# VHH binders against UPF0282 protein Pars_1056: the designs that were tried, part 1

All scores and structures are predictions.

Target 1, 306 residues: UPF0282 protein Pars_1056, of Pyrobaculum arsenaticum (a4wjr7)
Amino acid sequence: MEILPVGEESLGVRSMCLYVETRDVRILFDAGVSLAPRRFGLPPHPRELERARSVRGEIVRLAQQADIITVSHYHRDHFTPWYPSVYMATDGETYKKVYGGKKVLMKSPADLNWSQRRRHYGLAKALQEAGAKAVYADGGEWRIGGTVIRASPPLWHGPAGSKTGRVIAFAVSDGEERLVFVPDVEGPVEPEPVAFLEEVKPTVVVVGGPPTYLGWELERALQRLTEIIDIGPHTLVLAHHLLRDLAWREKIEAVLQRAEKRGVRVATYAGLLGRKDELLEAMRRDLYAAEPAAAQPAEEGIDEGD
Unless a header shows other numbers, all headers, positions and changes below count from the first letter of the chain; Kabat numbers aren't used for antibody chains.
ipSAE, averaged over its two directions, is called F for ESMFold2-Fast, E for ESMFold2 and O for OpenDDE. V2 adds 0.75 times the mean of E and O to 0.25 times the DockQ between the complexes of E and O.
[cut] marks letters that were taken out.
The coordinates of atoms that the task and the answers printed are left out; those that the model quotes come from them. Centres of patches stay.

## First folded at step 10 (VHH; from x48 with S103E)

Design x56
Fold by OpenDDE, look of step 11:
Structure x56 (fold): chain B 306 residues (1-306), chain A 121 residues (1-121)
Amino acid sequence: as target 1 above (306 residues)
Amino acid sequence: QVQLVESGGALVQPGGSLRLSCAASGFTFSEYAMRWYRQAPGKEREWVAGISRGGSYTSYEDSVKGRFTISRDDARNTVYLQMNSLKPEDTAVYYCAAYYYDESGSYYDYWGQGTQVTVSS
């Protein structure tokens, strides 16, 4: 199994895009990228915009060779929209380049909140126009040669009942490695993601960590992360909300210590690439302070918190 | 009283090297990003380089990339600009500035008086 980080907070954008290749199949997980319209009262710095464009280019490139593309849920940083956006580095044709003719495993619309439902509707139509083969993936399983792909049942985006809605996780097994992609669970906070991991028994876990900068449900998240470590993967990849906090390492020190004790490698997407973390959003004030830029928004948008 | 004092400016030959220093006092240096600016005769002041608090992020104007290096020593409240492969077009008064953005997006800045750098054969 080859694992390639594509977009993530540690790579300077809102994303969890991950490319995975086995002997049998190439999967691009959550082909999205976005920038927060406002952080610390500031719009994206030009350096963030450049990074978004760079990451989008990589997404498009990898999408060309991917057999399957996933959409774990319908937040902007997890799929490619059908319309132009500066913050998502798209034009009107980008979604065709990404999804055109592809098999798309996507979250079922059955339990979507209003915001995700709206985006689902638009994306579903766009996928049809692009000639994509969309499948609602919740609880599904697919075998391709010696590779097995599973989707979890619906999971909570953070705490149960959250307005952010539901997500699904994906597991890929090739007989040697078992990778589980667990987006936007904010820790996790709830036990259901952990239960899925216990069932799969992963060797590699990629998880959306807790938003430590928001200060809620941290204790529960830390407990769940500890439980994940105790499952015994050789690698735990921490991503997304957690890395919107410059002080994230300090805030999860107990988890890091547990990982070390258990012989679990903890990494960021950047770390997997042998790079330093570049938390550009979290550093937005620092970017403006170091490099002059006009504080004008590139476009109007709503920060949905993920 | 807030002070930024630049030093190290000199006359040098093309291809030569020079290291500028800016010593800060009167504010919490470690909480500020530091910038270098330059102003050539008859031209507007232009940004040259910047370094974030803690030094984790550095950035440069395109014309100086690969030749200039910005660094800081928080223990000494000093920011540096190492200038290599100097060109006549690098001739200018070089200014040091400190910048801070608060959580609301407002910023504060302090400026030095500048130091003359002349590159000539």
Scores: ipSAE 0.884, ipTM 0.966, lowest interface PAE 0.4, mean pLDDT 95
Fold by ESMFold2, look of step 11:
Structure x56 (fold): chain B 306 residues (1-306), chain A 121 residues (1-121)
Amino acid sequence: as target 1 above (306 residues)
Amino acid sequence: QVQLVESGGALVQPGGSLRLSCAASGFTFSEYAMRWYRQAPGKEREWVAGISRGGSYTSYEDSVKGRFTISRDDARNTVYLQMNSLKPEDTAVYYCAAYYYDESGSYYDYWGQGTQVTVSS
């Protein structure tokens, strides 16, 4: 199994895009990238814009190689929109390059909040126009040669009942490795993501970590992360919301210590690539302070990520 | 009260090197980003290089990339500009500036008086 990080906050953008290849199938998880329209009272810095364009180019390249693309939920950093956007580095043709002719495993709309329902409607139309083969994936299973792909039932995007809604996770097994992609569970905080992981018994877990930058109480998320470590993957990738905070390591120090004790490697996407974390959104003030930014137009229609 | 004092400007032949220094006092230097600007006769002041607080991010104007290096020494409250492979086009008064952005996106700046760099055959 080959695992290639594509986009994430440690790579300078909002994303969880991950490429996974087995002997039988090539999967691009959540082909999205975005930038926070406002952080610390500031729009994205030019360096963030350059990074989003670079990541978008890689997403397009890998999508063309992929057999299957996922949409875990309908936040714009998890799919490619059908319209031009500076902050998502798209033009009006990008979605066709990503989704054209592809099998798309996507979250069912049956339990979406209002904002995700709107985005689902737009994406579903775009997928049909691009000639994609879309399938609602919740709870499903697909066997391709020696590779098995499973989708979880709906999981909360954060605490149960939160306005952020529901997501699905994906598990991929090729007989040697079992990878589970668990986006946007914010830790997790609820037990259901851990229950899914316990059922799969993964060797690699990629999980959207708690949004420590919001200053929320972390006790539940830290407990869930220790439960995940105790399942015994050889690698735990802590991703996404966690990495919007420059102080993330110290806020989860107990989890890192338990992973060390249990022999579980903890990494970011940058760490998997042998690179330093580049948390550009969290550094936005430092970028502006060191480098003057040319005025850039506000981008209309950009909804802030949940 | 706040002072930024540049030094190291000189007359140098093309291809030569200089190191500029900017010594800061009257504020908490480690909390500020530092920048170098320059202004040639008859031209507008232009940004040359910058370094974030803590030194983790550096950036350069395109015409000086690979030739100039910005660095900082917080123990000495000093920012430096190492200038190599100097060209006549680099002739200017060089200014250091300190920048701070608060959590609301407002910024505050301090400026030095400048030091003259002249590159002439």
Scores: ipSAE 0.590, ipTM 0.886, lowest interface PAE 1.9, mean pLDDT 91

## First folded at step 13 (VHH; from x68 with A33G)

Design x70
Fold by OpenDDE, look of step 14:
Structure x70 (fold): chain B 306 residues (1-306), chain A 121 residues (1-121)
Amino acid sequence: as target 1 above (306 residues)
Amino acid sequence: QVQLVESGGALVQPGGSLRLSCAASGFTFSEYGMRWYRQAPGKEREWVAGISRGGTYTSYEDSVRGRFTISRDDARNTVYLQMNSLKPEDTAVYYCAAYYYDESGTYYDYWGQGTQVTVSS
């Protein structure tokens, strides 16, 4: 199994885009990228815009190679929209380049909140126009040669009952590695994501960590992360909401110590690439302090769940 | 009283090097990003280089990239601009500025009086 980080907060954007290749299949997970329209009252710095464009280019490139593209849920940083956006680095044709002719495993619309439902509707139509084969993936399983792909039942985006809605996770097993991609569970906070991991018994876990900069349900998230470590993967990849906090390492020190004790490698997407973390959003004030912004993008709506 | 005092400006030949210094006082230097600007005769003031707090981020305008290096010493409340491979077009008054953005996006800035750099054969 080859694992290639594509877009993530440690790579300077909002994303969890991950490329996985087995001997049987090539999968691009959550082919999306976005920038927060406002952070610390500031719009994206030009350097962030540049990074978003760069990551978008990589997403498009890898999408051309992928057999399957997944959509875990319908926040802007997890799929490619059908319309132009400065914050998502798209034009009107980008979605065709990403999804055109592809098999798309995507979250069922059955339990979506209003915001995700609207995005689902638009994306479903766009996929049809692009000639993509869309499949609602919740609880499903697929075998391709010696590779098995499994989708979880609906999971909570953070705490149970959250307005951010539901997500699904994906597991990929090739007989040697078992990778589980667990987006936007914000820790996790709830036990259901951990239960899924216990069932799969992963060797590699990729998880959307807790938003420590918000201070919500941190103790629960830390407990769940400890439980994940105790499952015994050789690698735990921490991503997304957690890395929107410059002080994330200090805030989860107990988890990091547990991982070390258990012999579990903890990595960021950047770390997997042998790079230093570049938390550009979290550094937005620092970027502005060092370099004046020559141009500011137009304001777009903010999805608090992204 | 807040003060930024630039030094190191001189007359040099093309291809020469200079190191500018800016000494800060009267505010918490370590919390501020630092910038260098320059203004040539008859031209507008332009940004040259910047360094974030702690030095975690550095940036340069295109015309000076690879030739100039910005650095800071928080223990000495000083920011530096190492200028190598100087060109006549680098001739200007160079200014040091300190910038801080709060969590609401409001910024605060302080400026020095400038130091003259002249590159001529």
Scores: ipSAE 0.890, ipTM 0.968, lowest interface PAE 0.4, mean pLDDT 95
Fold by ESMFold2, look of step 14:
Structure x70 (fold): chain B 306 residues (1-306), chain A 121 residues (1-121)
Amino acid sequence: as target 1 above (306 residues)
Amino acid sequence: QVQLVESGGALVQPGGSLRLSCAASGFTFSEYGMRWYRQAPGKEREWVAGISRGGTYTSYEDSVRGRFTISRDDARNTVYLQMNSLKPEDTAVYYCAAYYYDESGTYYDYWGQGTQVTVSS
């Protein structure tokens, strides 16, 4: 199983885009990238804009190689929009290049809040126009040769009842490795993501960590991460919201110590690539202090809560 | 009182090297990003290079990338600009600046008085 990180906060953007290839199938998880329109009172720095464009280019390239593309939920850093956006590095044709003719495993809209239903409606229409073969994936299973893909039932995006809604996770097994992609569970906090991982017994876990940059209480997330470590994957990838905070290692030190004792490798997407973390959003003030930037237009209507 | 003092400016031949220093006092140096600017006669001041607090990010104007290196020594409250492969178009007064951005996006800056670099045969 080949695992290729594509976009994440450690690579300078908001994303969890991951490419996975087995002997039987090529999967691009959550083909999205975005930038925070405002952080520390500042718009994205030019270096963040350059990085978003670079990551978008890789997303498009890998989408063309992929057999299957996922949409775990309807937050804009997890799919390619059908409209131009500077902060998501799209033009009006990008979605066709990503989704055209592809099988798309996507979250069912049955339990979405208003904003996510609107995004689902727009994306579903765009997928139809692009000739994509969309399937609502919740709880499903697909076998392609020796590769099995499973989707979880809906999981909370954070604590139960959170306005952020629900997501689905995906498990991929090729007989040697079992990878589980668990986006935006913010830790996890609830027990259901851990229960799904216990069923799969993964060798690699990729999980959206707690949003420590928001001053969020960590007790439950640290407990859940400890439970995941005890399942015994050889690699735990801590991704996404956690990496919007320069002090993230300090705030989860107990989890890192447990992983070390259990022989579990903890990595970011950058770490999987043998690179240092480049947490550009969290560094936005540092970028501005070192390098001047021309005034940039704000991108209206984007949800900064992702 | 805040003070930034540049030194190391000199007359050098094309292809030569020079190291500029900027010694800082009167503020918490480790919390500031540091920049070098230059201004040639009759031209606007232009940004040349910058380095973030902690040295984790460096950046360069295109015409100097690969020739100039910015660095900082927080123990000595000093930022440096190593200039190699100097060209006549690098002739300018070089200024050191310190920049701080607060949590609201407001910035504050300090400036040195400059040091003259002249590149000519």
Scores: ipSAE 0.661, ipTM 0.906, lowest interface PAE 1.5, mean pLDDT 92

## First folded at step 14 (VHH; from x70 with T106K)

Design x77
Fold by OpenDDE, look of step 14:
Structure x77 (fold): chain B 306 residues (1-306), chain A 121 residues (1-121)
Amino acid sequence: as target 1 above (306 residues)
Amino acid sequence: QVQLVESGGALVQPGGSLRLSCAASGFTFSEYGMRWYRQAPGKEREWVAGISRGGTYTSYEDSVRGRFTISRDDARNTVYLQMNSLKPEDTAVYYCAAYYYDESGKYYDYWGQGTQVTVSS
């Protein structure tokens, strides 16, 4: 199994885009990228815009190679929209380049909140126009040669009952590695994501960590991360909401110590690439302080659940 | 009282090097990003280089990239601009500026009086 980080907060954007290749299949997880329209009252710095464009280019490139593209849920940083956006680095044709002719495993619309429902509707139409084969993946399983792909049942985006809605996780097993992609569970906070991991017994876990900069349900998230470590993967990849906090390492020190004690490698997407973390959003004030912004994008609505 | 005092400006030949310094006082230097600007005769003031707090981020305008290096010493409340491979077009008054953005996006800035750099054969 080959694992390639594509877009993530440690790579300077909002994303969890991950490319995975086995001997049997090539999968692009959550082919999306976005920038927060406002952070610290500031729009994206030009350097962030540049990074978003760069990551978008990589997403498009890898999408051409992928057999399957997944959509875990319908926040803007997890799929490619059908319309132009400066914050997502798209034009009106980008979605065709990403999804055209592909098999798309995507979250069922059955339990979506209003915001995700609207985005689902738009994306479903766009996929049809692009000639993609869309499959609702919740609880499903697929075998391709020696590779097995599983989708979890619906999981909560953070705490149970959250307005951010539901997500699904994906597991890929090739007989050697078992990778589980667990987006936007904000820790996790709830036990259901951990239960899924216990069932799969992953060797590699990719998880959307807790938003420590918000201070919500942090103790629960830390407990769940400890439980994940105790499952015994050789690698735990921490991503997304957690890395929107410059002080994330200090805030989860107990988890990091547990991982070390258990012999679990903890990595960011950037770390997997042998790169330093570049938390550009979290550094937005620092970017503006050092370099004046030459141009500001037009303001768009903020998705609180991104 | 807030003060930024630039020094190091001189007359040099093309291909030469200079190191500018800006000494800060009267504010918490370590919390501010620092910038260098320059203004040539008859031209508008332009941004040259910047360094964030702690030095975690540095940036340069295209015309000076690879030739100039910005750095800071927080213990000495000083920011530096190492200028190598100087060209006649680098001739200008160079200004030091301090910038801070609060969590609401409001910014505060302080400026020096400038130091003259002249590159001529």
Scores: ipSAE 0.893, ipTM 0.969, lowest interface PAE 0.4, mean pLDDT 95
Fold by ESMFold2, look of step 15:
Structure x77 (fold): chain B 306 residues (1-306), chain A 121 residues (1-121)
Amino acid sequence: as target 1 above (306 residues)
Amino acid sequence: QVQLVESGGALVQPGGSLRLSCAASGFTFSEYGMRWYRQAPGKEREWVAGISRGGTYTSYEDSVRGRFTISRDDARNTVYLQMNSLKPEDTAVYYCAAYYYDESGKYYDYWGQGTQVTVSS
């Protein structure tokens, strides 16, 4: 199994895009990238815009190699939109390059809030237009040669009942490695993501960590991360919301100590690539203080529900 | 009582080197990003280089990239600009500036009085 990190906050953008290849299948998880339209009262810095374009280029390249692309949920950093966007680094052709002719495993719309239902509607139409073959994946299982792909039932994006809605996770097994991609569970905080992981018994876990930058109480998320460590993967990748905070390591120190004692490697996407974390959104004030931003048009109409 | 005092400006031959210093006082230097600007006669002041607090991010205007290096020493409240391979086009008054952005995105800046760099043509 080959695992290639593509986009994440440690790589300078909002994303969880991950490329996974087995002997039987090539999968691109959540082909999306975005930038916070406002952080610390500031729009994206030119360095962030440059990074989003670079990551989008890699997403397009890898999507063309992929057999299967996932959509875990309908937040803009998890799929490629059908319209031009500066903050998502798209033009009117990008979605065709990503999804054209592909099998797309996507979350069912049955339990979406209004904002996500609207995005599902738009994406479903765009996928049909691009000639993609969309399949609602919730709870499903697919066998491609010696590779098994499973999708979880809907899981909460944060605490149960939260306005962020629900996501699905994906497990991929090639008989040697078992990777589980668990986006945007914000910890997790609920027991169901851990129950799914316990059933799969993964060797690699990629999980959207708690949004420590929002100042939330972390007790439940830290407990869940401890439970995940105790399952015994060789690698735990802590991703996404966690990495919007420069002080993330200090805030989860107990989890890191547990992982060390259990022999579990903890990494970011940048760490998997042997690179230093570049948490550009969290550094936005520092970028502005060192380098003036030229007057650039703000992108209007971005849905703030993400 | 904020002060930024540049020094090190001089006359130099093309291809030569200079090191500019900017000594800061009267504010918490370690919390500020530091920048160098320059202004040639009759032209607008232009950004040359910048360095974030902690030194974790540096950036340069294209015409000086690879020739100029910005650095900071927080223990001495000083920012430096090492200028190599100087060209007549680099002739200008060089200013240091300190920039701070608060949690709401409001910025505050302090400026030095400048130091003259002249590269003969």
Scores: ipSAE 0.684, ipTM 0.913, lowest interface PAE 1.3, mean pLDDT 91

